# Designs tried in a protein design chat: VH-VL binders against Sushi domain-containing protein 2 (SUSD2). Part 4

Target 1, 195 residues: Sushi domain-containing protein 2 (SUSD2), of Homo sapiens (Human) (q9ugt4r445to639)
Amino acid sequence: RLASAFGDPHFVTFDGTNFTFNGRGEYVLLEAALTDLRVQARAQPGTMSNGTETRGTGLTAVAVQEGNSDVVEVRLANRTGGLEVLLNQEVLSFTEQSWMDLKGMFLSVAAGDRVSIMLASGAGLEVSVQGPFLSVSVLLPEKFLTHTHGLLGTLNNDPTDDFTLHSGRVLPPGTSPQELFLFGANWTVHNASSL

## First folded at step 21 (VH-VL; from v01 with heavy chain Y54W W55Y W103Y)

Design w02
Fold by ESMFold2, fold request of step 26:
Structure w02 (fold): chain C 195 residues (1-195), chain A 123 residues (1-123), chain B 107 residues (1-107)
Amino acid sequence: as target 1 above (195 residues)
Amino acid sequence: QVTLVESGGGVVQPGRSLRLSCAFSGFSLSTLGYDVGWIRQAPGKGLEWVAEIWYDDDKRYNPALKSRFTISRDNSKNTLYLQMNSLRAEDTAVYFCARDRYYDSRGWAFDIWGQGTTVTVSS
Amino acid sequence: DIQMTQSPSFLSASVGDRVSITCKASQGISSYVAWYQQKPGKAPKLLIYDASTLQSGVPDRFSGSGSGTDFTLTISSLQPEDFATYYCQQLHSYPLTFGQGTKLEIK
């Protein structure tokens, strides 16, 4: 199943629900207890090539860990464009080869602007540059059914519970734009060590 | 019903400082998805955006004013502030506070304004 | 900074007329434009947001159109209470700049 976040930032959940959330800060995209999978993202205003700061926000970094795997962060490279990949807070170099086999995951880089991460569980992430922001796609094998939480929703083939708060409460159908913003903010990461 | 009331305007000499206040009623400044800011209007002139403080406490300024003006708020008093330092004749204006609807990009606008407070910088 | 240029700067019209005010952005701003009405001695009042969406409580003789760089506010049948100055504002990028204004006087 595929979920994505891109642009201003527009989210498509695993069950196909669409929403926009111009967050400011760090957020849980996905948590899955089945494999102890954690995916987090940072949203902030963009800076266009002419120096203009956008009012809308988008994703500028994403981080992933599964179980006891290495922690990988992919972020926009300041001043050079493209993407940087960090392993446990240290920038990796792909000048010698375009792939790495890490603890619990496999990374590959295409043209410096597209990063693929394959996890031992079979989960995968694709990260690319999109204007002043990054675009992220998450692909989950069927075994994750009923095991996901976060901004990318609950994967259970029923989109009516995709807006589930940390408390377990589900926002009703017909949620107002303001209530939807509160859903997004409910998934704020409060631990700076997650980046 | 949401209302905004500015205060603290008056006549001041060049080089002095002045602090404007904006009291909010019927709306909490800590409300997620709303930002708040200041807009000014010199006599006979148009509207000029001054500064904004975000619901998450980050701030943005008109680049021409950033060195002299500071926006802040006190959520316990539900009050927005503008500290204006080293005032000049060109700072003479009506200063409005306004609420900025941020939570939905299809609804972006300054949806509620105060009536303004007048600052006159003159010898 | 994104500049917002309004035209005309001044407009005289009669009750019942259809009038239009144009606002041009110095770069693409999608639909992130709001329009405000300001009467003498008063605060601005929001009329339109997202280029074309009418604010609640605003008469339906007001409408907006445009996307990208060119935006238009239209009053389909001018009323005596519409004597005011009108401003566009871009909400795409900081600073959140206004047009210079269009003063509408009723003949």
Scores: ipSAE 0.696, ipTM 0.851, lowest interface PAE 0.7, mean pLDDT 88
Fold by ESMFold2, fold request of step 26:
Parts: C-alpha cells; structure tokens; sequence
Structure w02 (fold): chain C 195 residues (1-195), chain A 123 residues (1-123), chain B 107 residues (1-107)
C-alpha cells in the first residue's frame, strides 16, 4: 500500500484520500504501533532560485525510525539541490558507495536526488527532490492493515476514517477545508516526540 | 459576522511614531489557518501591502518598511497592531487591516477588510 | 519581488458594456491571484480568488481567467454599482504585491 506527500504539500493517504495541508512546522506522517514505526516530516516555506520566499509550504525533511533501529533523516541539501542523509543526526557520505546496511534498515541513494529506505518490517520510504521541496512515498506491507495513524491516514480499505485525530476522534465525511487544516495541525510534533 | 475596526490614526509630524490597532469581532484572532495583516493606500494611489503576522506568530514585512514598522497582536484582546516609527511624509495613507485566508491554497485571499484609519504625516 | 502590472489604468464605459481588465505578473505565479473592488471612501472587497473562483455573494457577471503570468477580470454586463477601482494581487510569494489599479468610470 502506498501513501505519498509532495508539492504544496499534497498528501495521498494509504486508502487513497487526497488533501493539501500547508503546514508550518514538524508533523507525524505515520505511526504504527505494530512495529513501533515512526515517520515525521518538516514543512517550511520555499525559497526559489531567484531568492523569493513562497507563501506555500512543502516538505524539506523527513525522518524515520522503527523500533530500536537507527534514526535516519533525509533533507534538502544546501544550494546543491540534492538530498542529504543523516544517520543518528550525523551526515552520511555516499561518495564511495551508493548504499548502506544499517541497524534495522537498508539505504540506497541514486544520483544524490533519490533515497530509498527499506525497514526490517518490510516498510519502505522513497524520498526525492521536487522543485524546492521533497517528495516522500511510503509503502507498507499488508500486516500494517488497521495499525496506522497520522497525516497519511489509517490503512484499512476505508477512507472515511483517514482523518483521525491524535485523540482517536474521526472527522466526518464532508470535512471543510478549514477543518482539514485543523486535522493537519493536530498531528504537530512537539519537542519531546521529535526525531 | 466578522468585522475589523482600525483605530489610532491621526496627524503627526515627521520623525514621530504612531501605533495602529485593529479590533476583531465575530472571529478569534487565534484561529489556526488565518493570517492577518496591514495594507495601506496613499491619497489617490493604489494598495500597498505592509505586513502580515501568521497564525503561528511568524511575521513578514514589505522590505521598504521593515526597518520602521512592527506588526504584533494580542490574542487576549483580539487585537492586531502596527507600530510605525520614524514616520515620513510618504507614509501618509489610509491603513487597512485585513484577514488573510491561508488554510486552503485554492482559497488564498484577503477575504475581510476593515474600513481603514487615516494617518497624515505633515510638518 | 513579483511585480503585478494592470492595464488599462483608466477605463470609461457605459452600463451594459462588457469590460476586461488585465494583470501581468513578472514571473509565474500559478493561479494564486485575487481580484478586489474598491469604491470611493471604502475598503476593498474580494471578488475573485484562485484566478477564476467567484467569492460568495459576488454577482456572476464577474469572472476571472488566466494562469501563470497573464490574468483577466471580466464584467459581462456593466451595472451602475460596478463603477469602482479594481486591483489584482498575487499571493504566490512574499511580499504579497498588488497591481497599481484600474479605475472604471461612467461614460
């Protein structure tokens, strides 16, 4: 099952629900207690190549940890326009090799503009550059069915509960754009939970 | 019904300061997904964006005014402010506050405006 | 800064006329354009957002079109209450700049 976040930022949940959430801060994309999987993203205004600051936001970093695995962050590199990968908050170099076998995960880097992360559970992330922002895809095996929550929704073949708040309350069908913004803001990462 | 009412305008000499206020009714200034800001209009001239404060308290300014103007808000009083320092004759204008609809990019606009308060800078 | 250039600056027209006002951005701004109407001594009023979407309560004789850099506001059959000054605004990037305005007056 595939969920993604890209652009300004546009989200496609695991059950296929689409929404846009121009967040300002750090957010939970996905939590799954089954494997203690946590995926977080940072959303910020963009700075275009001509120096102007965009009003819309997009993803500039994503971080992942599963159980007691290493913590990996992928973020936009400085002015190189590529991606930078951090292992436990230290920058990794892929100059000598394009892949690494880490604790609980396997990394692969293509041309400095795409990063693939495969987790022990079979979950996978793919991160690429899209304009001034990141594009993130998350693939989950079927064992995660009914075990996910966050901005990428609940994977249960029922899109009506994809907008589940941190409290467990589900926003009803016909959610207004403003209520949808409140759903996004509800998944804000606070300092204690930050990867 | 949402209304915005500006106050604090007047006639002042160059080099002096004024603080403008904008009182919100029917809308809580703490509402997520809305930003609020100031726009000014010199006599006989067009609209000029001045500054904006975001729902998360970040601020953006017209680069020409950034050194002299400060936007702020007090959510407990449901009031937006503009502090204008070192006023010049060119700052003579009607100053409007406005609500900026941010939560949906397909709906971005200043959707509700106040009636404005007049600032005249003259020696 | 993204500059918004409106034309014409001034327009005389009669009740019933079809009028168009254009706005050109100095760089691509997608559809992030709003149009406002301002009557003398009053605050601006939102007419159109997202380049072409009509604000609630605005008469359907107003319409907007365009994307990228070129945008148009059209009034299909001018009414007496439509004599005002019209502004475009880009909301793509900071600062959130306005066009210089188009004053629409009765012939």
Amino acid sequence: as target 1 above (195 residues)
Amino acid sequence: QVTLVESGGGVVQPGRSLRLSCAFSGFSLSTLGYDVGWIRQAPGKGLEWVAEIWYDDDKRYNPALKSRFTISRDNSKNTLYLQMNSLRAEDTAVYFCARDRYYDSRGWAFDIWGQGTTVTVSS
Amino acid sequence: DIQMTQSPSFLSASVGDRVSITCKASQGISSYVAWYQQKPGKAPKLLIYDASTLQSGVPDRFSGSGSGTDFTLTISSLQPEDFATYYCQQLHSYPLTFGQGTKLEIK
Scores: ipSAE 0.670, ipTM 0.850, lowest interface PAE 0.7, mean pLDDT 87
Fold by OpenDDE, fold request of step 26:
Structure w02 (fold): chain C 195 residues (1-195), chain A 123 residues (1-123), chain B 107 residues (1-107)
Amino acid sequence: as target 1 above (195 residues)
Amino acid sequence: QVTLVESGGGVVQPGRSLRLSCAFSGFSLSTLGYDVGWIRQAPGKGLEWVAEIWYDDDKRYNPALKSRFTISRDNSKNTLYLQMNSLRAEDTAVYFCARDRYYDSRGWAFDIWGQGTTVTVSS
Amino acid sequence: DIQMTQSPSFLSASVGDRVSITCKASQGISSYVAWYQQKPGKAPKLLIYDASTLQSGVPDRFSGSGSGTDFTLTISSLQPEDFATYYCQQLHSYPLTFGQGTKLEIK
């Protein structure tokens, strides 16, 4: 099943719910206790080609870890241009090869603007540059049904519970814009939990 | 009802400093999804954005004023401030504080304004 | 910076008239435009946001249109209380900027 985040930023949950959340900070896209999968993203104002700073935000970095796997972070290079990939907080060089077998994951980089990550569980991520921001797609196998939480929702074929707070409280699908913002803010990554 | 009340304006000589305050009532500055800021208006002129403080405490400034002006807030006092240093004659204006809806990109605007406080810089 | 070129600077009209004020952005700003009304000695009042959405409490004789670079505020039938100065604003990028203003006077 596919979920995605793109633009400034627009989210499409695993169960097909659409919403926009212009948060400023780091947020939990996905947590799954099944494999201790964690996907986090950083949302920041964009920088246009003419140097102006947009009021709206977009994703500028994505980090992923599963269990005791390596931690991979993909971020915009200097907030403009291509991608930079970090392995356990160290910048990777892809001058020798465009792919790597890492602990618990496989990493590949294409054309300097797209990164694919395959996890041992079968989960996958694709991060690409689109304009001044990143686009993130997350693919999960069936075994993750009912086991996901975060901004990308609970994968259970029920879109009515996609706005589930960290506490487990479910907001209705037609929640107000202000409450929707608070929903997004509720999934802020605390400093101690930042990948 | 949400109300904003500016204070601290007055007559000052060039080079001096002045701190403006904006007291919020009926609305908590700690509320996520709202930014707050200052807009000024010189006599007989249009509106000019001065500075804004975001709900996460980050700040943005008019580039022409960034070196001399500082925006801040005290959530415990529910008050917004504008510290103005090295004041110049061209800083003479009515200074408005305003609430900026941010939580929805389809609703961005300064939806509530104070009545303003007058700052006059003259020798 | 994004410039908002507002026109006309002055407009004379009569009660009951239909009037339009325009703002042109120096670059594409989607629909991130607000319109304000200001009367002498008073603070600006929000009229329209998101280019075309009427703020709560504002009479429906006010309307906004446009997207991209060209925006228009329209008053379908002027009332005596509508004679004031109007400003457009872009909220697409920092620094936030306003149009020069349009003073709407009674003919």
Scores: ipSAE 0.907, ipTM 0.949, lowest interface PAE 0.4, mean pLDDT 96
Fold by ESMFold2, look of step 21:
Structure w02 (fold): chain C 195 residues (1-195), chain A 123 residues (1-123), chain B 107 residues (1-107)
Amino acid sequence: as target 1 above (195 residues)
Amino acid sequence: QVTLVESGGGVVQPGRSLRLSCAFSGFSLSTLGYDVGWIRQAPGKGLEWVAEIWYDDDKRYNPALKSRFTISRDNSKNTLYLQMNSLRAEDTAVYFCARDRYYDSRGWAFDIWGQGTTVTVSS
Amino acid sequence: DIQMTQSPSFLSASVGDRVSITCKASQGISSYVAWYQQKPGKAPKLLIYDASTLQSGVPDRFSGSGSGTDFTLTISSLQPEDFATYYCQQLHSYPLTFGQGTKLEIK
């Protein structure tokens, strides 16, 4: 099952719900207790080619860990136009090879600006450059059914509960734009849970 | 009903400092998805954006004013501030505080304004 | 900085007239434009946001149009209380710049 976050952050949940959330900060895209999978993203204002800062935000970094795996962060490289990959907060080089077998995950970097991450659970992430921001896709095997939370929603074939708060409370259908923003902000990453 | 009331304006000499306040009623400054800021208007002139503090406490400034002006807020007092240092004659203006509706990009606007407070910088 | 250029700077019109005020951005700003009305001695009042959406409580004789770089505020049948100064503002990029204003006067 596939979920995405891209552009001025537009989200497509695992069950197909679409929404936009111009977040400012770090957010939980996905948590799945089944495998202790955690995916977090940073959203911040864009910078245009002339250096001016946009009011709208988009994703500029994504980090992932599953269980006791290594922690991988993929982020926009400042002004180089590409992606930078960090392993446990240290920058990796792919000049000698375009893949790495890490603790609990396999990374592949395409010649362009695409990073693919395969996790031991069978979950996969693809991160690419999209304009001034990242595009992130997350693919989950069916075993994650009923086990996901976060901005990418609850994977249970029912889009009506995709807006589930950290507390477990579900926002009703017909959520106002302000309530939707509160849903997005509810998934803020705080210092103690940051990857 | 949401209301904003500025205070702290007055006549000051060049080089001095002033701190403006904006008291919010009917709205909490801690509300997610709203930013707050200052806009000024010199006598007989148009509107000029001064600064903005975000709901998550980050700040943005008019580049011409950034070195001299500091925006801040105290959520427990529900009050927005503008600290203005090294004032110049060209800073003479009415200063408005305003609420910036951020939560929906199809709704971006300064939707509620205060009545303004006048700052006059002269010898 | 994104410059917002309003035209005309001054407009003289009669009650009942249809008037239009334009605002041109120095670069594409999608629909991130708001329009404000300001009467002498008063704070600005929001009229239009997202280029064309009417703020709650604003009379429907006000309308907005445009996208990209060219935007228009229209008052379909001018009323005595509409004589004021009008400003556009872009909300696309920092700093959040205003147009220079259009003063609408009775004649």
Scores: ipSAE 0.698, ipTM 0.856, lowest interface PAE 0.7, mean pLDDT 88

Design w02
Fold by OpenDDE, fold request of step 26:
Structure w02 (fold): chain C 195 residues (1-195), chain A 123 residues (1-123), chain B 107 residues (1-107)
Amino acid sequence: as target 1 above (195 residues)
Amino acid sequence: QVTLVESGGGVVQPGRSLRLSCAFSGFSLSTLGYDVGWIRQAPGKGLEWVAEIWYDDDKRYNPALKSRFTISRDNSKNTLYLQMNSLRAEDTAVYFCARDRYYDSRGWAFDIWGQGTTVTVSS
Amino acid sequence: DIQMTQSPSFLSASVGDRVSITCKASQGISSYVAWYQQKPGKAPKLLIYDASTLQSGVPDRFSGSGSGTDFTLTISSLQPEDFATYYCQQLHSYPLTFGQGTKLEIK
């Protein structure tokens, strides 16, 4: 099942719910206790080609870890160019090869603007540059049904519970724009939990 | 019934400093999804954006004023501040504080304003 | 910076008239435009946001239109209380900027 986040930023949950959240900070896209999978993203204001800072935000970094795997972060190199990949907080160089077999995951970089990450569980991520921001797609195998939480929702074929808070409280699909923002903000990554 | 009340305005000589305050009532400055800022208006002139503090405490400034003005807030006092240093004659204006709806990109605007406080910089 | 060129700077009209004020952005700003009304000695009042959405409590004789670079505020039938100064604002990028203003006076 596929979920994605792109643009300023627009989210499509695993169950097909669409919403926009212009958060400022780091947020939990996905948590799955099944494999201790964690996907986090950083949302920041954009920079136009002329140097102007947009009021709207977009994803500028994505980090992923599963269990005791390595931690991979994909971020915009300068918010206007290609991608930079970090392995356990260290910048990777792809001058020698465009792929790496890491602990618990496989990493590949294409054309300097697209990164694919395959996890041991079968989960996958694709991160690409899209304008001044990142686009992220998360693909989960069937075994993750009912086991996901975060901005990308609960994968259970029920879109009505996609706005689930940390507490487990579910906001209705017709929640107000202000409450929807608070939902997004509710999934802020605490400093200690930042990948 | 959200109200904003500016204070701290007055007459000062060039080079002096002044701190403006904006007291919020009926609304908590710690509310996520709202930014707050200052807009000024010189006598007989238009509106000029001065500075804004975001709900995450980040700040944005008018580039022309960034080196001399500092925006801040005290959530415990529910008060917004504007520290103005090295004041110049051209800083003479009515200074408004205002609430900026941010939580929805389809609703972005300064939806609530104070009545303003007057700052006059003259020798 | 994004400039908002507002026109006209001055407009004279009569009660009952249909009037329009325009703002032109120096670059594309989607619909991130707000319109404000300001009366002498008073703070600005929000009229329109998202270029065309009427703020709660504002009479429906006010309307906004436009997207991209060209925006218009229209008062369908001018009322005595509508004589004031109007400002457009862009909220697309920082620094936030306003139009120069339009003084609407009675003939």
Scores: ipSAE 0.909, ipTM 0.950, lowest interface PAE 0.4, mean pLDDT 96
Fold by ESMFold2, fold request of step 26:
Structure w02 (fold): chain C 195 residues (1-195), chain A 123 residues (1-123), chain B 107 residues (1-107)
Amino acid sequence: as target 1 above (195 residues)
Amino acid sequence: QVTLVESGGGVVQPGRSLRLSCAFSGFSLSTLGYDVGWIRQAPGKGLEWVAEIWYDDDKRYNPALKSRFTISRDNSKNTLYLQMNSLRAEDTAVYFCARDRYYDSRGWAFDIWGQGTTVTVSS
Amino acid sequence: DIQMTQSPSFLSASVGDRVSITCKASQGISSYVAWYQQKPGKAPKLLIYDASTLQSGVPDRFSGSGSGTDFTLTISSLQPEDFATYYCQQLHSYPLTFGQGTKLEIK
């Protein structure tokens, strides 16, 4: 099942719900207790070609860990200058090879600006450049059904509970833009939980 | 009902400092998705954006003023501040505080303004 | 900085007239434009946001249009209370710049 986050940041949940959340900071995209999978993203203002800072935000980094795997972060290397991959907070080089077999995951770089990560669970993450921001896709095998939380929603073939707060409370149908912003902000990563 | 009340204006000599305050009522400064800022208007002139502090405490400044002006807030007092240092004659203006509706990009605007406080810098 | 250029800077019109004020951005800003009305001695009041959406409580004789770089505020039938200065503002990029203003005098 596919969920994505791209642009300003536009989110498509695993069950197909669409929303936009101009967050500022780090957020939980996905937590799945089944495999202890955690995906976090950083949202920041963009920079236009002439150096001006946009008011709207987008994703500039994403980090993933499953169980006790290595921690991989993919981020913009420079303003729209490609992707940089960090392994346990240290920059990796792909000048000699386009892939790495890491602890608990397989990582590859394709076409110079696309990073794919396959996790031991069968979950996958694909990160690419989209203008001044990242585009992130997360693919989950069927075993994750009913086991996900975060901005990418609850995977249960029922989009009505995709706006589930950290507490477990579900926002009602017809959520206002202000309430939707509070849902997004509810998934803020604090220092103690940061990857 | 949300109201904004500025204070701290007055007449000062060039080179001196002033701190402006903006008291919010009916709205908590800790509310996520709203930013707050200052806009000024020199006598007979148009509006000039001065600075903004975000709900997450980041700050943005008019580049021409950044070296001399500092925006801040105290959520416990529900008050926004503007510290103005090394004041010059061209800083003479009415200073407004305003609420910036950020949570929905289709609704971005300064939706509520105070009535302003006057700063006069003269020798 | 994104420059917002309003035209005209000044205009006179009669009650009942249709008037338009334009605002041109120095670069593309999508629809992130707000329009404000300011009466003498008063704070600005929000009229229009997102280029064309009317703020609650604003009379429907006010309308906005445009996208990209060119934006227009229109008053379809001027009323005596519309004597004011009008400002556009871009909210696309920092700094959040205003146009220089259009002073509307009612004859």
Scores: ipSAE 0.704, ipTM 0.857, lowest interface PAE 0.7, mean pLDDT 88
Fold by OpenDDE, look of step 21:
Structure w02 (fold): chain C 195 residues (1-195), chain A 123 residues (1-123), chain B 107 residues (1-107)
Amino acid sequence: as target 1 above (195 residues)
Amino acid sequence: QVTLVESGGGVVQPGRSLRLSCAFSGFSLSTLGYDVGWIRQAPGKGLEWVAEIWYDDDKRYNPALKSRFTISRDNSKNTLYLQMNSLRAEDTAVYFCARDRYYDSRGWAFDIWGQGTTVTVSS
Amino acid sequence: DIQMTQSPSFLSASVGDRVSITCKASQGISSYVAWYQQKPGKAPKLLIYDASTLQSGVPDRFSGSGSGTDFTLTISSLQPEDFATYYCQQLHSYPLTFGQGTKLEIK
């Protein structure tokens, strides 16, 4: 199943629910206790090609870890329009090769603007540059059914519970924009949990 | 009910400094989903955005004013400030503080305003 | 900076009239536009946000339309209390900017 986040920022959950959340900060895109999979994203105002700063936010960084795997962060390079990849908080260089076998994951970089991450569980991520922001796609195998939560929703073929709070409380479909914002805000990453 | 009350305006000579205050009630300045800022209006003129401070204390300024104006807040007092230095005659205006919401997707807008405080810069 | 060119600057109309005020952005700003009403000696009042969403408590005779660069505020049937100055604002990117305003006067 595929979920994605793109633009400023638009989310499509695993069960096909669409929503926009313009919070600033770091947020949990996906957590799955099954494999201790964690995907986090940073949302910030963007800088357009002409140097103008947008007021709306978009994803500027994505971090992923599964179990005791390495931590990979993909972020927009400082105003260069490209991607920067960090392994356990250290910047990686892809001058010699475009792929790496890491602890618990496989990483590949294409043309400096797309990063693919394959996790040991079979979960996959693709991060690419789209305008002033990142686009992220998360692909999960079927074994993750009923085992996900976060902004990308609960993977269970039921879109009505995609707005599930950290507490387990489910917001109904068609919730107000303000309540939907609070849903997004509810998945803020606390400093201690930041990848 | 959310209310904003500006204060600190007055008559000052060019080159002087002045600090404006905006007291917020019924609303916390550190609330996610909202920013707060200053907008001014010269006599008989239109609205001009001055500065904005985010819930996380990040700041944005009108480039024309950034070198002389500083926006800040005191969360313990739930008060917004505008420090204005090296004041000029063209700074004469009513200064409004306002709340800017962004929780409504693209619904960015100043939904609540104070009554304004008048600053007159004159020799 | 994004310029918001508002027109007309002055508009005379009568009670019951349908009036429209336009605002043109110097570049594409999606729907990040708000409209305000201001009466003499008062703070501006939010009317429309997200280009076309009516602020709570605002009469439905007010409406907004547009996306990209061209935006319009429409009052379907002017009421006596609607004579005021109106401003558009872009909230797409910094610095935030306003239109120069439209003063709506009674004919």
Scores: ipSAE 0.804, ipTM 0.901, lowest interface PAE 0.4, mean pLDDT 94
Fold by OpenDDE, look of step 23:
Structure w02 (fold): chain C 195 residues (1-195), chain A 123 residues (1-123), chain B 107 residues (1-107)
Amino acid sequence: as target 1 above (195 residues)
Amino acid sequence: QVTLVESGGGVVQPGRSLRLSCAFSGFSLSTLGYDVGWIRQAPGKGLEWVAEIWYDDDKRYNPALKSRFTISRDNSKNTLYLQMNSLRAEDTAVYFCARDRYYDSRGWAFDIWGQGTTVTVSS
Amino acid sequence: DIQMTQSPSFLSASVGDRVSITCKASQGISSYVAWYQQKPGKAPKLLIYDASTLQSGVPDRFSGSGSGTDFTLTISSLQPEDFATYYCQQLHSYPLTFGQGTKLEIK
């Protein structure tokens, strides 16, 4: 099942719910206790090609870890329009090859603007540059059904519970923009949990 | 009902400093999803954005004023501030504080304004 | 910086007239445009946001249109209380910028 976040960040949950959240900071896109999968993203104002800063936010970095796997971060490269990939906080160089076998995951980089990550669980991420922001797609195997939470929602074929707070409280589908913002903010990553 | 009340304006000489305040009522500055800022208007002129402080305390400034002006907030007092240093004659204006509905990108706009406080910089 | 070129700077009209004010952005800003009304000695009042959404409490004779670079505020039938100065604003990118204003006067 596919979920995505792109642009000013527009989210499409695993169950197909669409919403926009323009928070600033680091947020939990996905957590799944099944494999201790964690996907976090950083939302920041964008820098346009002319150097001006957008007022709206978009994803500028995404980090992923599953269990005791390596931690991979993909972020926008400053002023280059490309991507940087970090392995356990260190910038990777892809001068020799465009793929790497890592602990618990496989990493591939294409054309300097697309990164694919395949996790041992079968989960996958694709990160690409789209304008001043990143587009992030997360693909989960069926075994993750009912085992996900975060901004990308609960994968259970029920879109009515996609706005589930960290506490487990579910907001209704007709939630106001104000409350929806609070929903997004509710999934802020605390410093201690930041990948 | 949300109300904004500016204060601290007055007449000052060039080179002096002045701090403006904006007291918020019926609305907490710590509320997520809202940005607040200052907009000024010179006599007989148009509106000019001065500075903005985000709900997470991050700040943005008019580049022409960034070196001299500082925006800040005190959530405990529910008050927004604008510290103005090295004031110049061209800083003479009515200074408005205003709230922006940042929680909805389609709703971005200053929907609530204070009455303004007048700052006059003259020798 | 994104410039908002507002036109006309001055407009004379009569009660009952249909009037339009235009704002042109120096670059594409989607629909991140607001319109304000200001009367002498008062703070600006929000009329339109998201280029075309009417602010609560604002009469429906006010309307906004446009996307990208060209935006228009229209008053379908001027009322006596509508004579004021109007401003457009872009909220797409920093620094936030306003149009220079349009003073709507009685003919």
Scores: ipSAE 0.800, ipTM 0.903, lowest interface PAE 0.5, mean pLDDT 94

